# VH-VL binders against q9umr5: the designs that were tried, part 21

Target 1, 268 residues: q9umr5
Amino acid sequence: SYKPVIVVHGLFDSSYSFRHLLEYINETHPGTVVTVLDLFDGRESLRPLWEQVQGFREAVVPIMAKAPQGVHLICYSQGGLVCRALLSVMDDHNVDSFISLSSPQMGQYGDTDYLKWLFPTSMRSNLYRICYSPWGQEFSICNYWHDPHHDDLYLNASSFLALINGERDHPNATVWRKNFLRVGHLVLIGGPDDGVITPWQSSFFGFYDANETVLEMEEQLVYLRDSFGLKTLLARGAIVRCPMAGISHTAWHSNRTLYETCIEPWLS

## First folded at step 1 (VH-VL)

Design k1e (framework fv_modakafusp)
Fold by ESMFold2-Fast, scan of step 1:
Structure k1e (fold): chain C 268 residues (1-268), chain A 122 residues (1-122), chain B 107 residues (1-107)
Amino acid sequence: as target 1 above (268 residues)
Amino acid sequence: EVQLVQSGAEVKKPGATVKISCKVSGYTFTDYYMNWVQQAPGKGLEWMGWVDPEDGKTDVAEKFQGRVTITADTSTDTAYMELSSLRSEDTAVYYCARVYKSGWYLPSFDPWGQGTTVTVSS
Amino acid sequence: DIQMTQSPSSLSASVGDRVTITCKASQDISNYLNWYQQKPGKAPKLLIYDASNLQTGVPSRFSGSGSGTDFTFTISSLQPEDIATYYCQQYDNLPYTFGGGTKVEIK
């Protein structure tokens, strides 16, 4: 039988967004138990990411306990960052495939429609003033705001992303790295036509340098220093990269070709 | 620029069928549900149903079940609303309006098409 | 179906007046409510979403408040261009339902 699948949604999402994904899984892997977590839905997805990690942790523990053979995670957009932290804080997770579906793994630096909706009078160049304040860090979107022109502020003020990426020291870093390395496969999915995740290569651990030139994962300090295990996972053959053009941000969980190419092979 | 452009006014006899189009541009058609809303002369707004252009699935309000068919053609980025067995009570302006499939924007009708007037007379 | 009751059905006010419109849901819809403006002969336009959030480009004189079953929409200082019919709409559950509308006229 197939391992259970746990789905973690993104910003302002709910379980209904994944109805197509569930249909695809049922067609190719009939009998798979799929749980789409109904926590931090809608506006509650704006709550601090560490609060969300605690809530999702409590929800996944009984699912993992019932599946000694292991589970798979499919984590969409902001949900991919929640799953990153879950894998680090859980000493006993049994995740086989962690499928990250267009998630800003190195952060976000782009003036997208959603960001304009939330902060309409702010340009991306000025948003660091809001996001790197104590008030701003109470919003999930600011927890992964990564301004490449104010990297010193990002490193000092980010209460979430800088810590889970090992970009700033934390007492638990060694344990978090050890826990994360227990994952069987890290499947990274994203593409140039996403339109929301900026730069789109953030889904593959690439990001802007101070000149807004995108440096890929292998050129990042977090990779070179192996801060949370990316270099070790790549050497082990455990990282899968599946870029696909022609897919917008809201379509990653509802495109059949994407599912068959990037997701289906990793659902044992 | 995002635009929803509807087909022109229609005059039909009772018992006839009308098919209205809504052509979209400036965005990815499959990222949004396309909704249809009826507004009878001097009356309020009434939701008729929506289609998901990605898979063709629809939800139709009970009042219109059996008479309305909502479809989408991704090759031409056009949504359609077909209303059969027309009655005088179907005389109205019909609007298409999109709703984002993801919660990045809370579910709201934005933008709307300009409207298509359908007159049912003998 | 969730029933949306809007009051008043019409009102007349002077330029500069504070105008308040209310909307009542037949069951708890949390904050899942939008407000639209429809000018004569035009399609509706989104003004307020999620009960209290102002849509980008909409003047700050428009505001919304409330949660659960009772909601209010306010124009703090009525302008001539605000002559329109205003509708509330719930998105807590399908079918989407609209209030009956409030026609706002200037005296």
Scores: ipSAE 0.000, ipTM 0.408, lowest interface PAE 16.4, mean pLDDT 89

Design k1f (framework fv_modakafusp)
Fold by ESMFold2-Fast, scan of step 1:
Structure k1f (fold): chain C 268 residues (1-268), chain A 123 residues (1-123), chain B 107 residues (1-107)
Amino acid sequence: as target 1 above (268 residues)
Amino acid sequence: EVQLVQSGAEVKKPGATVKISCKVSGYTFTDYYMNWVQQAPGKGLEWMGWVDPEDGKTDVAEKFQGRVTITADTSTDTAYMELSSLRSEDTAVYYCATHYRIFGPSYYGMDVWGQGTTVTVSS
Amino acid sequence: DIQMTQSPSSLSASVGDRVTITCKASQDISNYLNWYQQKPGKAPKLLIYDASNLQTGVPSRFSGSGSGTDFTFTISSLQPEDIATYYCQQYDNLPYTFGGGTKVEIK
């Protein structure tokens, strides 16, 4: 039998968006119990990420408890950051494959339709004024806003991403690293035609330097310092990179070729 | 600028089938779900179902299951609603309406509507 | 299915009056509620989304409030062009369901 799969959606998203994914899983792994979590749907996805982490934690605990062989996580877009934190704060998770589906793992620095919807007069160069305020940090999207031109403000003001990435000190960092390292596989998926995640290499722990030149994961301080276990996971052979061109942000959970290439092999 | 244009009025006999089209312009067809809504004369709005044009998946309200077929043709940016075994009670205005899949001012708010197609079922 | 009960079914008010319409869900729908305006012979128009957020281009005299099961739609100062039927609609779960509508007329 196959391990259960837990799906965590993204910004302005809901469980309804994953019917294509559920069909693919049912076709290739019939009998798999798939739970798409109906929490923080639609505009509720704007709630602070730590609040979302707590809610999703409460929902996943009974699912994991019923699956002694382990579970898989498929976490889309912003949901990938929720899952990053879940794996760190849970002392006893039994996640085998964590499949991060086009998630801004090192943060976001790009003008997108949902940023214009939320902050219509703001450009990416000025959004740091809003996001790095106490008010701004009450919105999920600001929790992973990473302005490469104001890295000092990001490190001081980010209440979520800078902490979970170990870019700023936290009392729980050692325990979070230990917990995260229990994951069996970290499967990273993303691509250049996403159109929303900026830079798209954020899905692979790459990010802009101060000149907006992308530095890949192995050049990041968080990797070099092994702040939350990326270097250890890579050395263990536990990190899978699956980039694919030609896929827009809304198509990662609904493209059959992407599923067969990047997701299906990691659903035991 | 963004428009949904529906096919013209239809008059059908009981037991017939009607197929209504909804042509999309001004946005990317596959970025939105297409809803169908029925409104009987002098009555309120009733949701019939939706289609995701990107892969053709649909959800249909229980009342219309078995009689309604909702489809989308991405080559022509056109959605269709086909209602079979027509009854006099199916006399109504039928609307297509879109909502954005992930972004926008309302995830499930139907922010753009077609002009409506009147269907009359008479003996 | 989630049942949406809307009240009143019709009302008449004078220009400048405050008009209040209520909508009750049969179960907790959080804030997943929209309000639409439908003028005679026209398609519905989205006015309010997520219970309380004003749609772009909609006059500020329209507002929404509430969460859970009890919701209110208000027109703070009724204008002649506001003659219409107003509908609430939940989108917490499929099938999407509408309230029965409130017909607003000016006396």
Scores: ipSAE 0.006, ipTM 0.434, lowest interface PAE 10.0, mean pLDDT 89

Design k1g (framework fv_modakafusp)
Fold by ESMFold2-Fast, scan of step 1:
Structure k1g (fold): chain C 268 residues (1-268), chain A 122 residues (1-122), chain B 107 residues (1-107)
Amino acid sequence: as target 1 above (268 residues)
Amino acid sequence: EVQLVQSGAEVKKPGATVKISCKVSGYTFTDYYMNWVQQAPGKGLEWMGWVDPEDGKTDVAEKFQGRVTITADTSTDTAYMELSSLRSEDTAVYYCARDYLKGYSFTHFDLWGQGTTVTVSS
Amino acid sequence: DIQMTQSPSSLSASVGDRVTITCKASQDISNYLNWYQQKPGKAPKLLIYDASNLQTGVPSRFSGSGSGTDFTFTISSLQPEDIATYYCQQYDNLPYTFGGGTKVEIK
């Protein structure tokens, strides 16, 4: 018997987007119970990430409780950040594989159609004025906006990402690290042709420095300080990196080759 | 120079109270939790409790609850452990030990005091 | 409380020998385990933290491994200065608990 799989969608998304993923899982692991959470669908995905974490937490608790052998998480785009927080705030999670599909783990710094829809006159260089305000932090997109030219504002104003990454202090940081480290495998997936996640290496905990040069995970203070356990997980052999070229942002959950290469091996 | 210096040996009668000190130097006292560990003669290590010097919050092991008071004085950068209603079983070496950095930290005792011997005899 | 069982309680080995000490937790503690060295008359010294990380300044002959409930501490080539009692400690839950200790002596 296969462990249940819980799927968390991304920005402006819903459970409908994962029909192909469900078909792939059922084909390779017949009998797997897959639950695609349809909370915070469509425009509701713009709500503050901490609000989304609370709602998803309430949904996953009974699923995890009924699976003493453990569960797997597949978390897409913005959903990967929700899952990062779930693994930290839940004292009793029993997650084996956390599969992050092209999620901006170190943040986002790029112009996208989503940002243009919400803030039509803003460019990436000016978005920090909106995002790092109290009003801006009421939108999920701004919760992981990471302007490398205004890192001081990011550290001071980010109500979500800076806290989850341990870049700003929080009373629960020690417990969050302890909880996150219970994960069996952290499977990171992303690629250069995504077109939305900027820099794409954010999906692998890489990010821009002040000169917009990408520094990889092992060069990040978050890793070097082991703020939430990345260094410990890597030493344990628990981090899997699976980059793939040729995949656009909306195709990560519907590409068979990607599924067979990066996802299927981690669904026990 | 980063170190923890404890007060000297004590000899007490049963029923008495002992208060031992742990003076901090070379680091910011309020950035680290301070733990206390008991070691009876020829025995292993037993955790007693910790204090957060910044706000005075403590957690004390159930075995010592009601008899142990752990405090911190930020004006002198000194932690204290007070043990009351002393019994012969309290004869031990008592250590203060610094936890890793607060906020982002996880527990490992990277710096220890030299120990204070407390003898309880009638 | 989480019980920590160390074995053996004591051992004697020759200089240059590989020494292995084990520590077993009564429940899953992930990797939240430290190893300390205590020489006679002195305070304990941190050697290994988070199951497998070598503390700064500690010789590379010391190593730790394991996760969950079973942990191992190894001295790859025993030296005379390694005569001491070694303790494991879990920090997964309060109260923090130590193993009973393993006394290492040279033959």
Scores: ipSAE 0.000, ipTM 0.396, lowest interface PAE 18.4, mean pLDDT 88

Design k1h (framework fv_modakafusp)
Fold by ESMFold2-Fast, scan of step 1:
Structure k1h (fold): chain C 268 residues (1-268), chain A 122 residues (1-122), chain B 107 residues (1-107)
Amino acid sequence: as target 1 above (268 residues)
Amino acid sequence: EVQLVQSGAEVKKPGATVKISCKVSGYTFTDYYMNWVQQAPGKGLEWMGWVDPEDGKTDVAEKFQGRVTITADTSTDTAYMELSSLRSEDTAVYYCATYGRWLQSYPYFDYWGQGTTVTVSS
Amino acid sequence: DIQMTQSPSSLSASVGDRVTITCKASQDISNYLNWYQQKPGKAPKLLIYDASNLQTGVPSRFSGSGSGTDFTFTISSLQPEDIATYYCQQYDNLPYTFGGGTKVEIK
């Protein structure tokens, strides 16, 4: 029988976004128990990411307990960051494949309609003033705002991303790294035509330097220092990179070719 | 006030090309996909395609692939729809229409141009 | 492509009547459906979005309901200015598709 699949949605999203994904899984792996978590939907997705992590943690515990053979996670956009934190804070997770669909793993630095809707008078160059305030850190999108021109503020003010990436010290960092390393496979999916995740290489742990030149994962300090286990996972052969062109941000969970190429092989 | 203003009526012969413009004002042109919709005389609405003014990417319905080119000029806040190899069945009113592209729950056409009548006759 | 079947194709009713129009999707589109009003010689106007939400400035006599594959649009008390053709439209997937339209006339 197939391992259960747990799905975590993204910003301004809900479980309904995954109806096509569920159809694909049912066709290729009939009998798979798929749970799409209906927590922090719509505007509630703006709540602080640590709050979302605790809520999702409570929801996944009974699912994992019923599946001693293991589970798979499919996590979309902002949901991929929630799943990264889950894998770090859970001492007893039994996740085999963690499949991240176009998630800003190193953060976001780009003008999007989501940000224009929330902060209509702000440009990406000035958003650091809002996001790195105590008030701004009460919004999920600011928890992974990563301005490459104000890295000092990001490191000191980020209550979420800088901590889970090991870019700022935390008392639990060693335990979080040990827990994350228990994952069987880290499957990274994203592409140049996403249009929302900026830079798109953030989905593969690449990011802007101070000149807005993208440096890939292997050039990042978090990788070189092995802060939460990326270098160890890559050496173990546990990181899968699956880039695909031609897919917009809202289509990663509803494209059949993407599913067959990047997701289906990892759903044992 | 948001306005979409389209170019005037066109009369073309079969085999010709027509290019219709849609000039926008009252919102940030690059924030929303610009859609084009065809309505033949006495018939319903048919979606043709859209352009993303931010990067120029397009998606065109199968029926119109190969004959339709949709573009955007951010310096003039104007979208264009060019239809080539015109046939009598292309006689229709063509509308530009837009919506919020990133609010997944609300991609609805809340702003429309006034329409451009294209007549194809020999 | 998702096919949208709209019924009836036309109807005639009296001022003050309750008018009901139905729209059926060929597959589950949840609540990702809009309703438009089009008067002769004019561009369509958005009335209802997300199956049941009334657009700002639209009279409360217009309403929408349904989910999945079956949707209903209602005018609770038909007024003379409501003479128009009404269209449903799904936005679950590209290409966006419209119903065939329902022409509403006063008898």
Scores: ipSAE 0.000, ipTM 0.407, lowest interface PAE 13.1, mean pLDDT 88

Design k1i (framework fv_modakafusp)
Fold by ESMFold2-Fast, scan of step 1:
Structure k1i (fold): chain C 268 residues (1-268), chain A 123 residues (1-123), chain B 107 residues (1-107)
Amino acid sequence: as target 1 above (268 residues)
Amino acid sequence: EVQLVQSGAEVKKPGATVKISCKVSGYTFTDYYMNWVQQAPGKGLEWMGWVDPEDGKTDVAEKFQGRVTITADTSTDTAYMELSSLRSEDTAVYYCARQSYFRGLYSPNFDYWGQGTTVTVSS
Amino acid sequence: DIQMTQSPSSLSASVGDRVTITCKASQDISNYLNWYQQKPGKAPKLLIYDASNLQTGVPSRFSGSGSGTDFTFTISSLQPEDIATYYCQQYDNLPYTFGGGTKVEIK
């Protein structure tokens, strides 16, 4: 009697990251069918996000078709951006709760360890040179790189995030907004001790201005314009914000208190 | 059930080469990095390097560069660590350890370890 | 290389005591730290990952805390089976580096 749950992993991840999450769900909602998608695992998570969206779409269609009462999505880190696009491109999705675990919804601007090993000599101040090139846009991490000091380049070069956020025009924008608005609940989870997502408020649609001062969701142009439906969702009470301190990036799917507080209530 | 099983103890002369194996079972070998860790008698743990079994890419700590070769054989689900030009100071227990979760640097926990292989270099 | 300084190098405590071990990184490593337990003649065992998360199957008396450069590992009520050497390990940058270890003994 519980709706099925579909889990989408993050960068350099696979299904093993969700071992604790599966235990928690089994304990509180026994009988829930949980599918952790084993697509774009490990290094394949670096493939362009639109390619990943197509592959995940093909995997979720039969799951959604078998669940007429609806499904829930739990999407972690980069996976939250995949799920954002899935909800927009699917004309027939039946997602009730979209639970976003520490996903950079407005983008990433921080030189964490993963950038050093992919681009050893780069710093966050100069990564725009690589990411906003055609070659750079072939890597998932560059699809959501959002340099607040080069916002004009982000708007022109981002092949993914600027489009799904409605920051740049796209022929399908009206349909994408309509599709996204079918979601029952948008559950946003994140926190100040994440250590990877920079700024951490990106998980709540907040982001840096040109002075690296964080502006929250309600001050963002995409919210004010209602570009993909955030203002409409907030007005109907469909957005849930669940910040929690003390949780590192790799612990969002493996912390019982977080699960009980932020995830469990939305798994009908 | 995840298991990492290492080859048996070795006794070598100075200047020789030793090759230690780590055979895995119970998981997809190519989804996890395999690390090698040295522990000299009565001393702590020292990271030597890792291999990504998917593409054969390796990283080796500066101290061991030029003497250590780390490889993976996906046909037998076995990782190898070869240490050449052995010295008395190389007498140690060598461990293989699986990098937790997935390949990459986001969750590099050593969640499963081999039982260890003792290498003694006589002098 | 990131240097991990662990203290104390050894300690003796009684069963039921609260034991605290510290680990200091030479630079900011965020929360990218693991703790391992090694019993004599055995391979190390993961207890805590990402500074504060308890590994599945590990008793709740073990805990970790801290971020940046200063980390703490605690055994809230020491048991006889906890006699071991404990190691911290950073994974912010390669090479991965371990603390020098803390040998825990019962009085």
Scores: ipSAE 0.006, ipTM 0.430, lowest interface PAE 10.4, mean pLDDT 89

Design k1j (framework fv_modakafusp)
Fold by ESMFold2-Fast, scan of step 1:
Structure k1j (fold): chain C 268 residues (1-268), chain A 122 residues (1-122), chain B 107 residues (1-107)
Amino acid sequence: as target 1 above (268 residues)
Amino acid sequence: EVQLVQSGAEVKKPGATVKISCKVSGYTFTDYYMNWVQQAPGKGLEWMGWVDPEDGKTDVAEKFQGRVTITADTSTDTAYMELSSLRSEDTAVYYCATKLYGYWGSYRPDYWGQGTTVTVSS
Amino acid sequence: DIQMTQSPSSLSASVGDRVTITCKASQDISNYLNWYQQKPGKAPKLLIYDASNLQTGVPSRFSGSGSGTDFTFTISSLQPEDIATYYCQQYDNLPYTFGGGTKVEIK
């Protein structure tokens, strides 16, 4: 039989968003136990990411503990960062496939409606003033704000992303790397027509340099230094890259062609 | 520290019923299935079944279906195995055990009770 | 049910010897196999999980290998405290099933 699947939603989201994904899984892998976690729904998704990691950790432990052959994670948007941290902080995870569905793995630098709702008078060029304050770091979206023009502030103030990416030192970095490396497959999904994740290549560990030119994963210091295991995973053949054009941010979990191409092959 | 403490030895007549307890401490009782394993004198290990303490669902090996009832009481963190219509062939040591499947990272190894001897004699 | 055939049923070896025990599954179980040590009058103790991973705190002289249907358990240098019965156990499917056990004694 098929390994259980755990789904982690994104910003201002809930389990309802995944009804089509569950339908696709049921069609191709009948009998799969799929758990969509109903934690930090809607506005609660704005809570600090480390708080969300703790809550999701408590929810996934009994699921993983009762799955002797392992589990798969499907983590959407902001949820992909929660799953990154789960894989690092859990000494006990048994995740086979970690499917990251359009998640800003190297951070976000773009004006979105969510940010304008929270900070109506700000532009992406000004958000570093808010996000890199202690108050700003109490909001999940600021935990992965990565301003390429103020990288010094990002490295000093980011309480989440800079730490899990190994861009700033942390006492637990060695253990986090060891834990993350236990994952069977890291499946990265994203595309140029997403419209929210900026740059879209952040879903593949690419990101802007100081001139807003995108450098791909293999040119990032975190990859070259193997800070949390990306280079080791790639050498093992454990990283899968599945870009797809024509898919907007809210459609990744409801497109059948994407499911068949990028997700279905990694659900055992 | 994690402990699984089983009830004491039992001597029963053929046709009787025995109920063995397994009290847990040191971990969250609902996180793992609780397994029961039989070992006849001088023989190997045989899986009897398990209970999910969270919802009370059980799975019992075909050999023991109809005679074994496995339950869990979350108010006392205690699992039970009840075996009815006892026969001389049921003379064995009975173990409670968590997991019995893999171990990933440092989460938890298998934990076993000390065993309960059941003797069935006429 | 998945049947686990373990061999030999018993063996006698000298201290320092390399001891090998085999376990064969009636169908493909991937690497979903545990190895247990049981000393007289005691509950079984997990030594190896997922066919080849040594449980924390277990001496490095114990090792496991194999996948699919054929598995091997090895003690590289037998010690007096290793006198015990060893069992393989599959967890690919319910019911969980154990091998018949291998009793290890010193000559």
Scores: ipSAE 0.007, ipTM 0.519, lowest interface PAE 10.8, mean pLDDT 89

Design k1k (framework fv_modakafusp)
Fold by ESMFold2-Fast, scan of step 1:
Structure k1k (fold): chain C 268 residues (1-268), chain A 123 residues (1-123), chain B 107 residues (1-107)
Amino acid sequence: as target 1 above (268 residues)
Amino acid sequence: EVQLVQSGAEVKKPGATVKISCKVSGYTFTDYYMNWVQQAPGKGLEWMGWVDPEDGKTDVAEKFQGRVTITADTSTDTAYMELSSLRSEDTAVYYCARAPYSRFTLGYAFDIWGQGTTVTVSS
Amino acid sequence: DIQMTQSPSSLSASVGDRVTITCKASQDISNYLNWYQQKPGKAPKLLIYDASNLQTGVPSRFSGSGSGTDFTFTISSLQPEDIATYYCQQYDNLPYTFGGGTKVEIK
């Protein structure tokens, strides 16, 4: 009776992180078939995002095919960007709710421990030199690095985020928009105490301008141009915003109050 | 009988590298992750990282990233932990400990531990 | 990181006494908590897994209870061989973290 749920993890993460989420779903929606995709775990989460999209696509096809009433996606952190691309490249997806759990939908511009691990001597102000190289674009985190002070380089060099956001031209853009618009609900979750996603409003399609002032989704060119369907979805009443304070980046999938408030209502 | 046997005590100078071994017997090496734990003198236990012997994948705690390398050699059923750029605060006993392979395993625990290897860093 | 706080840091008790140690997690970890015993100069030994399950071969005087953020470890009748430091450990999320330890001594 409940639609199946597919879970996609984040950077340096694995299916292990979702034990609490599975408990919550089982308690509130007993009998739900939940598949936590066990692909690109740990260090493999650094592989290029288009490679990850291909692998996850192959895994979700049989699940979607067996669920004629539709499926739900819960996609955490970097996994939310994988799910963005899945919804665009699949012309036959039957996703009802896409639940984006603290994902950097407009990109990342902040110093994190993950970046220091990969590039120990680089500051966020200089990371564009590495990320916007062909070598840097072989790392998933560089695929969504969005330096607001070097927007021209981001637009030219981003092999993933600039393309799925329609910020740079692509031959498949019209088809990707049509496919993305098939989604029933886009549920955006995030908050100011995340501590990793910078700016945190990136989870709601907000982002820095050149002065590091955050502009919200409705002020973004991608929204105004309706490049991949955000304006159409909002007009349809299909975008849900669920911000919550007090939750750190690694706690979004294990907070009961967050689950009950932001996730549970969208699992039919 | 399941056994994890570690290499002997090491005395190193600051800036040196130490490589500790953990040889397993009594079970299939590739069926379990191998964890490494540091214990400074008179202090508690601190997790360093793990290796999956089946494919060589590793995860390392932030504090040790850039200095620790964890590996596994399936031809000798031996795991290794290599710590570089040694400092006096690295003086500790280092333990290897196995854990179930599957992330879905109920009862996940470090059920078998090595005897420990003492590393002293002194000038 | 999930922080594990143990109380007390040390205690002294007589043979036959009931000993109780507590462990508090900085966030909800369900029942994903283990207890280990470490005798002087030896490696830790698993006593309790999943908050309340006794490891095979461990004496029944050892027990664990609790869920969420608050956990308790009990020795129902302290024996001389129980002199050791006891540690809780969460495995809900990486990095795995241990409590600071509780040193148990006989008077």
Scores: ipSAE 0.000, ipTM 0.390, lowest interface PAE 19.8, mean pLDDT 89

